# VHH binders against c4kar8: the designs that were tried, part 52

Target 1, 263 residues: c4kar8
Amino acid sequence: MAELSTPSPASPAPLDGGRGDELEKFTLRGARQILQLLQDLITHRGLITAHTGGGHSFMTAVLKVDEERGRVVLDPSPDPQANRRALAAPRLTCVTQLDGIRIQFPLVGLGEGQDKGRPALFAPLPAEMLRLQRREFYRLQVPLAHELSCLLKAEDLARKPVEVSARVIDIGAGGVAVVVPTGAAEFVIGGTLPACRLALPDGEPIELDLEVRNLNRQTQRNGTEQLRVGLRFAALPRAADTRIQRYIFKTERALNAKARGGL
Short names: E, the ipSAE of ESMFold2; O, the ipSAE of OpenDDE; V2, 0.75 times the mean of E and O plus 0.25 times the DockQ between their complexes.

## First folded at step 3 (VHH)

Design b20 (framework vhh_7pa5_2)
Fold by ESMFold2-Fast, scan of step 3:
Structure b20 (fold): chain B 263 residues (1-263), chain A 125 residues (1-125)
Amino acid sequence: as target 1 above (263 residues)
Amino acid sequence: QVQLVESGGGMVQPGGSLRLSCAASGFTFSSYAMSWVRRAPGKGPEWVSTISGSGGSTSYADSVKGRFTISRDNAKNTLYLQMNSLKPEDTALYYCAKEVDSYGYEIYDTPFDSWGQGTQVTVSS
């Protein structure tokens, strides 16, 4: 089976899911910059989540950078199946963090062997690395008193259209996280929810398309299950972007004022 | 800025105990699940334990069940790992890790988005 082999990579898929143009200013391509960043990950003992595709990932870390051979050496997973999936994958997407800065890079052509008698994974140095300041991904925890909601256009268990008013628990420039009672609607990662309405305190609800990015089930104190849904703004009009940013900044200032003086 | 600082590691003999602490700052601590992850060179990073934001739910790796206890003090913004009946196989650098934000703007999801530099635990006779 081709899926079970270690395939030669086809043309590389976009690192950012097709948002490469927007992220170009955050992309490092200089060999010295890439080597320095990898060395910083070693020095700060950074843990890396390596995504192998199909929803699979494992934890790894950079053991060393072999500049002479143009390779990075990684800790293998303690799970042999995870290592097998990694070796069979045409590409790994590595995600890590350094001092609040999100770092992301592809690895292609993964192999296995030993380093100083210990199992190791080897890959050519990445040709690019994304280095994104946390502020680009800043999320405001929405105060309960604001009662922010988003009306979701989704489907129920029978594939019938349903509208669900979901509580917004955090918000940023790229999306929102909402909480939905279990069973209120069905969500599929990667699915699009068209014409949803985000209610902000000032003005009319913002109509926008949302993409489901993640799902997390939580059990509350009363035993009731809730589903936390991460939603990306699929396309955001300039006016909507401005209103969301204004809400975030105003709320941050109000929360900071309360923390300092109790108001 | 999210900051996680581990402490409490050290050297102990097999059968001994240690309590690890993690001081958290820069985020609403009670809103996030927290985990302990350990790494010994050549063994790869291994998830050890997770606790929910409220502290009401915990889970453990099979290798540590019955020996380790995870807990948190949300008033103090501190995560703990009580380690009993320590074995040589528990020798590792122990990291405090914060649950990834679930907002959906992220390019690729990861179980954790922040961790400290770790605290070393060495179990030897």
Scores: ipSAE 0.027, ipTM 0.571, lowest interface PAE 7.4, mean pLDDT 80

Design b21 (framework vhh_7pa5_2; at its last look DockQ between E and O 0.24; V2 from the best seeds 0.00; counts 0 for: pae E 2.3 > 2, grease 25.9 > 24.2)
Fold by ESMFold2, look of step 5:
Structure b21 (fold): chain B 263 residues (1-263), chain A 125 residues (1-125)
Amino acid sequence: as target 1 above (263 residues)
Amino acid sequence: QVQLVESGGGMVQPGGSLRLSCAASGFTFDDYAMSWVRRAPGKGPEWVSTISWSGDSTSYADSVKGRFTISRDNAKNTLYLQMNSLKPEDTALYYCARESDYYGTELYDSPFDYWGQGTQVTVSS
């Protein structure tokens, strides 16, 4: 897949591709926290999507937690093929939401059996569970037609001020990623770019300070070299945050509708 | 607060019909695709049908295609499921589910973020 170098709208960034260290602060590893979260899923009748790999998934729910045996008990699928895939999979990635909070956890060692005479799936308790607000982590892939740009106030190699108009390729609640021509400016991880201006389609540009978080050189399909700069928002005013969140919300709903044939 | 309240379930003989309703509140109903999901005793949840936010597109599980019809009335914030030619295997608790804002946008996605408590459909002589 060419997710980052295409001019057409690209799929949003995967949650588990190159952002794993940012997810650590949302990861629960304590046994008591894991048990409580699984119980919350039971109490709220959580509808869980269990991914078996190869693009396959099935719906399930946590029926109970067997603390004595250290197991979680799941509904089997009414589709026998889904159950066979689940039992053959080296790992299930379970995903659901509670009150807008994304919950994700792995299950390994899935087995089949009976629970009080009814078919059920069993697995050891997960060693970790991810709990995060989707808005805090989601990064919208910005459609080219929106022409979203950010004016960066940076320095060249001689430490002289330069202004670089950078195309925004993704945007989230905490920052943006932009592309600039190689050599347009010097960027240092941890450095601050004060008084940059983010241009959203509706309204005046937003003035904000940006912190450089990552740098990645990329070669586009036409051979052109560009620098991808990951930038974090510093001290974002509430009005600016509201405008950014509104842009993200409206755009992702339009993209999701198109991607799913209007569903 | 998001609320989804299902109604219209009941007991019916094989071959009969029922119409389920789901009253939505606490959100802009027209912004969301909606689904019906069912859960038979002793079995896990099973997707039944989905309708787009505008109502222009629908999809159905093979087990119900041709017998069930999903629809929505955006003026009344209500989702419907017309269930015809009911079979004993349609016996289940039927849930109204709202599709997630992020569905289809990430690896290892989940389609639903809110659902109701369900309405019981029982097909028996």
Scores: ipSAE 0.512, ipTM 0.834, lowest interface PAE 2.3, mean pLDDT 84
Fold by ESMFold2-Fast, scan of step 3:
Structure b21 (fold): chain B 263 residues (1-263), chain A 125 residues (1-125)
Amino acid sequence: as target 1 above (263 residues)
Amino acid sequence: QVQLVESGGGMVQPGGSLRLSCAASGFTFDDYAMSWVRRAPGKGPEWVSTISWSGDSTSYADSVKGRFTISRDNAKNTLYLQMNSLKPEDTALYYCARESDYYGTELYDSPFDYWGQGTQVTVSS
């Protein structure tokens, strides 16, 4: 889906409206803050997923930060093909978590060599790092009692239109995860499902377009297979965004009150 | 707060055995698939094994098939890795990891959302 290019030194393209503007408030650009966060990843033995584009990724970790040379030193993948893809990629997008904080940063200009006689990957220190606390990317686990559903408009294996009522298992500001029976419909990652209907406990269903982001198969205790589908809100009307946020806030508050009463 | 705490590592001779444990807390353990991942400097993190939420399905990296067995005790919120016929190449820091590959609204998601500090396994003669 996404392909990343090297940053231009001439002039960074302005981010036009949308998520890039919102993410600016969570972006670290201070050299000392970036160095400290990388050192924290070393201290906590953080696992990093490095995305090389084309749906490919590999696991790595920071071996050390070379402040004098302005470089980060990374573990190579045990898979030689993954290392070749990484070295050929114009950019890596690195994702990790530390103490419930999601951390994301780009690496550009990846090279290979040795560190103290062992194979290593090298890259210049990132100029920016995204740091999101859980609250900023929170997903509410939907209570079963709410019976939250989303009517999906998709196609079956024979490419015939079908409508599938899917149970919503989690919901956030950016989308929902739903479960459907295996074989109920075919989903294509990156595909758009138009005019789906999200049924909140209050009010009329919300009509919205959903983009398929990921697919995972799950087996229930009774042996029944289900497909978990991650869906992004492709275009979310202002009123719908407000209703979804209000549902999340109200439900989380009620769940917290119940937990305090029970414990 | 989610916590994963590994134990059971140590030093063994080639051909020896070790059993690793991972104590999980702060979440509903039997809702999640769990994995073991290992890391040796110069080799990078390598996925070792995964077990489904129920324990009914397991998978293994080719390098450990037939030698390692992953298991779980959902009543005790504990994940295990039985390691037999250990080789020098198995020397690594072993992490317990919770799979969270369903976070569907982000293009760049990690297959794991939590992991422990790791337990060191050293295989030498």
Scores: ipSAE 0.382, ipTM 0.769, lowest interface PAE 2.8, mean pLDDT 80
Fold by OpenDDE, look of step 5:
Structure b21 (fold): chain B 263 residues (1-263), chain A 125 residues (1-125)
Amino acid sequence: as target 1 above (263 residues)
Amino acid sequence: QVQLVESGGGMVQPGGSLRLSCAASGFTFDDYAMSWVRRAPGKGPEWVSTISWSGDSTSYADSVKGRFTISRDNAKNTLYLQMNSLKPEDTALYYCARESDYYGTELYDSPFDYWGQGTQVTVSS
């Protein structure tokens, strides 16, 4: 009678806990904190982009926080169609910025009504607000004089391996934005570019894997189209991270000194 | 630090004109497209106009087309909005906004990454 050891139910693979845990550090869930942050948005007249899904969004602002009723009051869009989309959406994703800090929060249960005789949108207070304070999300605009570059290992339209030298436009602890000529390679959002090389002024290039996070076509000053590629550091060695942080710090200091009239 | 400071707002009669200015600092001004956004009482923010980094391309909301002119002086790091034939419906807080360079890793981005405190324009008889 061989006791069929019932395989212990595989513990659910820890949800991608690293990113979630990092985001948790920046997530406000306290009612008082949420109220304060919403009040700060009012005080600073923060412009909010409200995403309704399907690639649609509209600009809004917090008009009022109603603590008694536990709701936030928003400006409606001047576009009736946007308001209809908003009201039909199961969730609004609101994105804004205060003092260089990205703020993101969901609103669920949007309704329309009147506030002091004016049309307004109403939603329950958000259960959470993401406040990205960390330098980790800060991106330094790379001075043109520094000429940072990244050698990208990518594929062309025929899936042939190509190497593209890309100028780094901005750099942060989490990644870089680069510009490449249009058609130089095919990039796929979510795709990984392995064994790329980031050139810093302080020494040998850093080898790293990069994940494509965003793609934007832009026109250069000379009228030529280029592709801006946002890249995340997929696996950054500690030594490389230190070098990048040092570069950012040094450059920021220099830029600030220059801004203060220091040659 | 990126700063945008609007000025030139005020009270004007219908049919009048105003010129708004936005002084930009803390970034390379001519690397960015710039926009004007307005917020009227009881209405959400409304895009008004955008100008390319070079100034060669401009766009306007239908509500202001033919009346408003956006311009920039890159040497002075200044954005302008000439407003003619003003209407009561133009009453709003006007913001200077920098167009976001979508460099973020986030799925949800704002079209603007920085904006000023705004300047009040009131059109009233």
Scores: ipSAE 0.275, ipTM 0.716, lowest interface PAE 1.4, mean pLDDT 85
OpenDDE, second read of step 4: ipSAE 0.204; ipTM 0.668
ESMFold2 (binder alone), look of step 5: mean pLDDT 82; pTM 0.811

Design b22 (framework vhh_7pa5_2)
Fold by ESMFold2-Fast, scan of step 3:
Structure b22 (fold): chain B 263 residues (1-263), chain A 125 residues (1-125)
Amino acid sequence: as target 1 above (263 residues)
Amino acid sequence: QVQLVESGGGMVQPGGSLRLSCAASGFTFDDYAMSWVRRAPGKGPEWVSTISWSGDSTSYADSVKGRFTISRDNAKNTLYLQMNSLKPEDTALYYCAKEGDYYSEFLDTPYFDYWGQGTQVTVSS
């Protein structure tokens, strides 16, 4: 069997202009708010993944906030090469969470030195921090208005190839849940559905391979039966992963904005 | 609510063994890769090991290869780390970490999005 690669996030992509504006609602820019959030990360011993570009990252943590000098002090990596990459990078992108809230922020002008006689990395305080509330569920419930569908390449009861357009009810980083009419196709847990097509709004369908993970039969109030199928993404291309994650993030932001704005 | 609760840490002599456990709740455990990370006193956090959603694939940091074994029980929503031939250098707080499921427009990359409170491992006579 092949071993998993060690976690190595890709380089940060530049933001699309319109997406930058949409993130403003979730961006903290007040000096006191930024200081408090960094202090909360220290108190809760928040583990931070710092991305240096070129697919490289390392784990760090905030050691202290030096308000007098306007700096954040970070743990260096135990890997000297990771520290060299970080110091050479024009920007670090830091990602963590606090109480289920995703936090990310840039650091520019990273330097090295010592804090209380121990090696440390230093950077000016970030001018902004992004703070995104996660939902209780780890999958986005797909709004009916989006009419999200996945064209499944499956087999019927006679093992003949069939194509089934399934409604996507649930989507996450690892897969989708779909509903199909009873008898539309035969699904076997662990079976692979190759070259399926996921239709997202405002773009071409994404071609991907899916593995059947779970099955749950539902009966509608009118007596109509449907089958809920949980499907795992297999060999997900990076471009497809990126687009799916963008859809999830954008939809979650829109749902959160709508919930807060309603009276 | 996602919860990751580590247990099984303690004090052990060099050459000894410990088995760490992580009880997971609030998400579909078998949809996600899981990892162990550690933080030694005065040092930054270090990735230790990762296991795929099914348990079929594993990876390890060079410092622990051949000594540590990661495993999972998807029926019990539990992650394990079997630690053998422990060295003083293995002294650290050990965290259970969940694979992230949200896209970052800054990063365009995956990350670990939840960590437990950690369990302390001390290797000393």
Scores: ipSAE 0.056, ipTM 0.549, lowest interface PAE 6.0, mean pLDDT 78

Design b23 (framework vhh_7pa5_2; at its last look DockQ between E and O 0.14; V2 from the best seeds 0.00; counts 0 for: pae O 5.9 > 2, framework grips, placed apart)
Fold by ESMFold2, look of step 5:
Structure b23 (fold): chain B 263 residues (1-263), chain A 125 residues (1-125)
Amino acid sequence: as target 1 above (263 residues)
Amino acid sequence: QVQLVESGGGMVQPGGSLRLSCAASGFTFDDYAMSWVRRAPGKGPEWVSTISWSGDSTSYADSVKGRFTISRDNAKNTLYLQMNSLKPEDTALYYCAVSYETGLYFSSTPEYDYWGQGTQVTVSS
């Protein structure tokens, strides 16, 4: 059965570009490089997390690249609701790792169909892919005892301002991840949260702008759902950057001493 | 260099049991939650189970709950999956995986940073 459902739309995958930040230097735009990287993901059986919006995601893998039709072919989720959300999403943000390098790429125009008689998802090839060295995006797992928090200046579903005090679960040079109750605020990937306040243990909270980079719904052991929000620091002042790096360094040293039987 | 090496797979009859092991090296094992993920032939990856860094909290996919038990031994840098009452649908390549984003709370779809090459589990007569 060569064609049992709607193929991917004719539109090319939009470029993840036009930005002036440091991520530009990690962006691959050459068609040959993109095809090779996708093939490497196939060869290494890369586990891909595809974010569909609203904090929803599903795991997938690249099954093949259909170069003749300009499409990438993905495994569908075993969860039918995840597949429905993926097909309804205007954009997927796909994230994976290859040899310690974080790979991120957008897919648009996702469609369903069959590949060799089995269900599959199809999308136009991405016009660009990010290759992000892991050490530059390292995230320290924040010890619970620190109770590190970030006050988010966000909006609810009715677009009204809301302040959410969110627990910081990891922190790195380029951003933080926080957790909030599902429905506490409306977050949009690419959206900016101005004038948020990051509370570090040493000194006054840092006022900074945050950009939403990813959303992931999580189910706790007790069945309660929460939203993990990945946030990038926008235009971080040098003094704030120094305080964050110092926190990370001191905390890593303390954790290493404890792990080696120090405390 | 981070390495995750799975073992303990094999062929087993329906209703049988297997215990998978994952030997970890190249990172501080007890800083991170660990997961098992499986990929059956012709199907996409499926999250199986996650265990917190201390081992005190666990979570399971509905398809394996009550049959599989995840555990870890932080002194040995080893993750385990005890699989009981195995069914043909459990036939898959099983990977252990780590996400540095994993913390106190678990996601069935974290962004994994590393995974092993996997160990094959085949449930058939």
Scores: ipSAE 0.342, ipTM 0.769, lowest interface PAE 3.4, mean pLDDT 81
Fold by OpenDDE, second read of step 4:
Structure b23 (fold): chain B 263 residues (1-263), chain A 125 residues (1-125)
Amino acid sequence: as target 1 above (263 residues)
Amino acid sequence: QVQLVESGGGMVQPGGSLRLSCAASGFTFDDYAMSWVRRAPGKGPEWVSTISWSGDSTSYADSVKGRFTISRDNAKNTLYLQMNSLKPEDTALYYCAVSYETGLYFSSTPEYDYWGQGTQVTVSS
């Protein structure tokens, strides 16, 4: 009778060695954000791997968030020994994935009880949750000194072609946010702006198609109104993608260095 | 504190209609585009619709186009979603959402800075 050694669940791969500072960007500490993420986990009925230490873990799920009592309700393991380990652990490390994003959060002060007559585990709400967003969702705030701009080919109210030079305020792998004067052009959410030009510091402008995804009004400190336009890269050449990624990486590194007092 | 509170969900038969509402507070509502997102059990979030800050521009997912209408009342800080010709596949938790910091969608799945608790819509015979 060959004891099928159940492969020890592989320790979650070390989060890529991005310096502790990078993780902070992905750490949720807001009570509302935490609650929402927990609710999302409930909605998805996502399985959570709860690590109890010592190489032990069990599968669980968030069953309920009790906001009044400030606690989360977890599904207990069918293994009593796993539950005992969980209760004895000073800290439970929960790992899951939602929409391809790794989520990790600690639970401290685990207790057992009943929820609606069923056995359940209870813990205070986590103080923080790590949500490792894909790079595609990362948005770099562009330093003002970089003066990134995007030439938008848009239309006015009369559907006449207009070119608008817009300041880029943030950039990611998937798009840019720009600011334009109010009334400079007519933007339609879901509309495509063809053959726009994104100016990066490292060379010639990148020609690309942009899709309007968001339209917000912003009031400047001086009382002047401007339009913030969220734009998705509708078609991005590989070379352009590489340049954008390089810019983001370089800029992030510089900002981090400055934050550490190195500049 | 930003608050988004969805309401108007319920159970309806196929072909029925619902009107969702989202009460917004804690920010200047009329400055920001608002969106509806839905999530069916076991599925990822699906973008449904977005409306610009002024209400002059709207966009819809292909799955709901022609059936759903997004609107807003800036005086009431309220977002609406009129849902007509409902189908079983429309069964989901519907969220009101806002992106105010960046206003970007980097993927097919929009990321938002805030969203509500959601309102359940169930379409069943």
Scores: ipSAE 0.109, ipTM 0.597, lowest interface PAE 1.9, mean pLDDT 84
Fold by ESMFold2-Fast, scan of step 3:
Structure b23 (fold): chain B 263 residues (1-263), chain A 125 residues (1-125)
Amino acid sequence: as target 1 above (263 residues)
Amino acid sequence: QVQLVESGGGMVQPGGSLRLSCAASGFTFDDYAMSWVRRAPGKGPEWVSTISWSGDSTSYADSVKGRFTISRDNAKNTLYLQMNSLKPEDTALYYCAVSYETGLYFSSTPEYDYWGQGTQVTVSS
């Protein structure tokens, strides 16, 4: 049932964090504006990440806008399992970019069929779309005061086991982004780091396996280099998932209260 | 001001080869991982390959392992995809893409911050 599939309060809609007061002015609700923006996504061949909940997503694109039937037509995933998850989801949260503008919109009532003889997904036109310049986009940033860290179990250049305490800079339902001093350990995209320990502010560290998904170099103003590592939760027990979601929700709520003049 | 411009696509016979290029500007190219993503008519976008900032770490979709090689030239701000043993199933529009400001690769597919217009690859006899 749909009630059991209610979206997580551990908001992976980062646009609902800390500036909720301001988001309304960036929300498009006019039918003409929505149609034009969707058409712009087609014109610019926009790659869309569609989130189906639980850390699951797939890449799609708008094939066309069917104004007469009031629907958007989307590329299906080449992965049949991703399409099944999408069709079963109560809502998709679609995220994309247009010339540095972050665009986010919900799709509800996803169906499958064909467009010009080819497989396609379709959904009613969204009632609203968010349009934010990147400087105005807020994601859940882990407050420095929380001192959130993840103890990574990795290997050094000589393939010796090392433990590296990495600062968590961002956290979501499906993973974390951490920073690690350059040269502290070797990371391979697609590699698994077993039995890492995520230290939340309350309770025991959570033991989990992490998959390396992204490796970026980050150079500070003073010339200090750090490695930014994107890590996906490879296997996450329900109890751990609940604790992480609770932390995210509690932190977002506290940041909202602070932004609105709270203590 | 970030711009990604793909080139090198075209028409080839099955078993042929193509080398795609992506010229990047408007950001510090050598600080970020880069990806190739493809999109075929009737099939959704599919991640193809990723290379780390230094070029020392690469990963590939199962469908292209052993046939495609991703590489980069940080001095030229250019990303490459060498495609060998091309199959009709490789027919697609190929995009280069970067994710640098978003922070998390936490979903089953990354959120990209920028991508180019793509270059068309058609494999047919």
Scores: ipSAE 0.426, ipTM 0.789, lowest interface PAE 2.9, mean pLDDT 82
ESMFold2 (binder alone), look of step 5: mean pLDDT 80; pTM 0.802
OpenDDE, look of step 5: ipSAE 0.019; ipTM 0.366

Design b24 (framework vhh_7pa5_2)
Fold by ESMFold2-Fast, scan of step 3:
Structure b24 (fold): chain B 263 residues (1-263), chain A 125 residues (1-125)
Amino acid sequence: as target 1 above (263 residues)
Amino acid sequence: QVQLVESGGGMVQPGGSLRLSCAASGFTFDDYAMSWVRRAPGKGPEWVSTISWSGDSTSYADSVKGRFTISRDNAKNTLYLQMNSLKPEDTALYYCAKDYETGYYFSDTPEFDYWGQGTQVTVSS
């Protein structure tokens, strides 16, 4: 049973047609901001879906920003048909994601050539980039002082039931990330952990079914190994969802108040 | 900087086999789950397979289950995909992908922090 969904390209928000007051607050127009965001995409080798119109798209990446010539250098498709469609298109609509933030931008005037002896596509720097922060993607970094924990009901290497108290490092509308000692339990991506208990600072623990979405091992400065585990809420009672959202909002507001020189 | 370099693609007849490799550098390879993702001509990206940081857990898309095997060699910082019984529908650019450090679990589709440049697999004739 494989439990991982196939990645599908997000439908592009219409950058040209959707420019209203509401999208303006998410639109980057400053040259420095645009250059920095493109550089971040290079650093992360962010995979870009470039839509050429007519239901056609291809996967690309920003290879270089040529500030002196005012252009971006893109990885061409290995499919010659896709490159021909791109070059014939009046505009590419480029869509990608960085740290849970959807990024969308147009490229106009695409050309082809070589960069350092390798085939490349070239386009003028975009005049605007859309950066959409979604509430569903927001993750509150849990303050250490809150001592948030989640009691995980998992299995050990022998498939025997085990309970592991894990520290919650971030929390959002869709799930939590926790840290556990290496070897404390076996986790399988797509596996379900039933009847786990999330302890918030106020009130009784919340009983939750959690789905394992990702795993990342970390070694601390003291040499202790720990696993970071990303866990999705498989199903939330309305009351539990309300309590989690209330904790997030309350904590965010308290952190913002302290940042402003709180009382 | 993080680098993922795929290799091992090529042209093969239906029913043939290929073994893809991904050489990783610039990060602690054995701290991250790794995935293979492909893009067929005229289609969006399709997740193929994931392997946990230790290699103990694997997952596969239904379209490749029983035909493909993902594995890793943490001592060599290398990810592999053994592809058997290849079909014309497997023709795609295959990407090696590194999971996000903090995880992305707020949607029904997995997201990845870093992608390689890809290696082309063509199954024809």
Scores: ipSAE 0.000, ipTM 0.165, lowest interface PAE 13.2, mean pLDDT 76

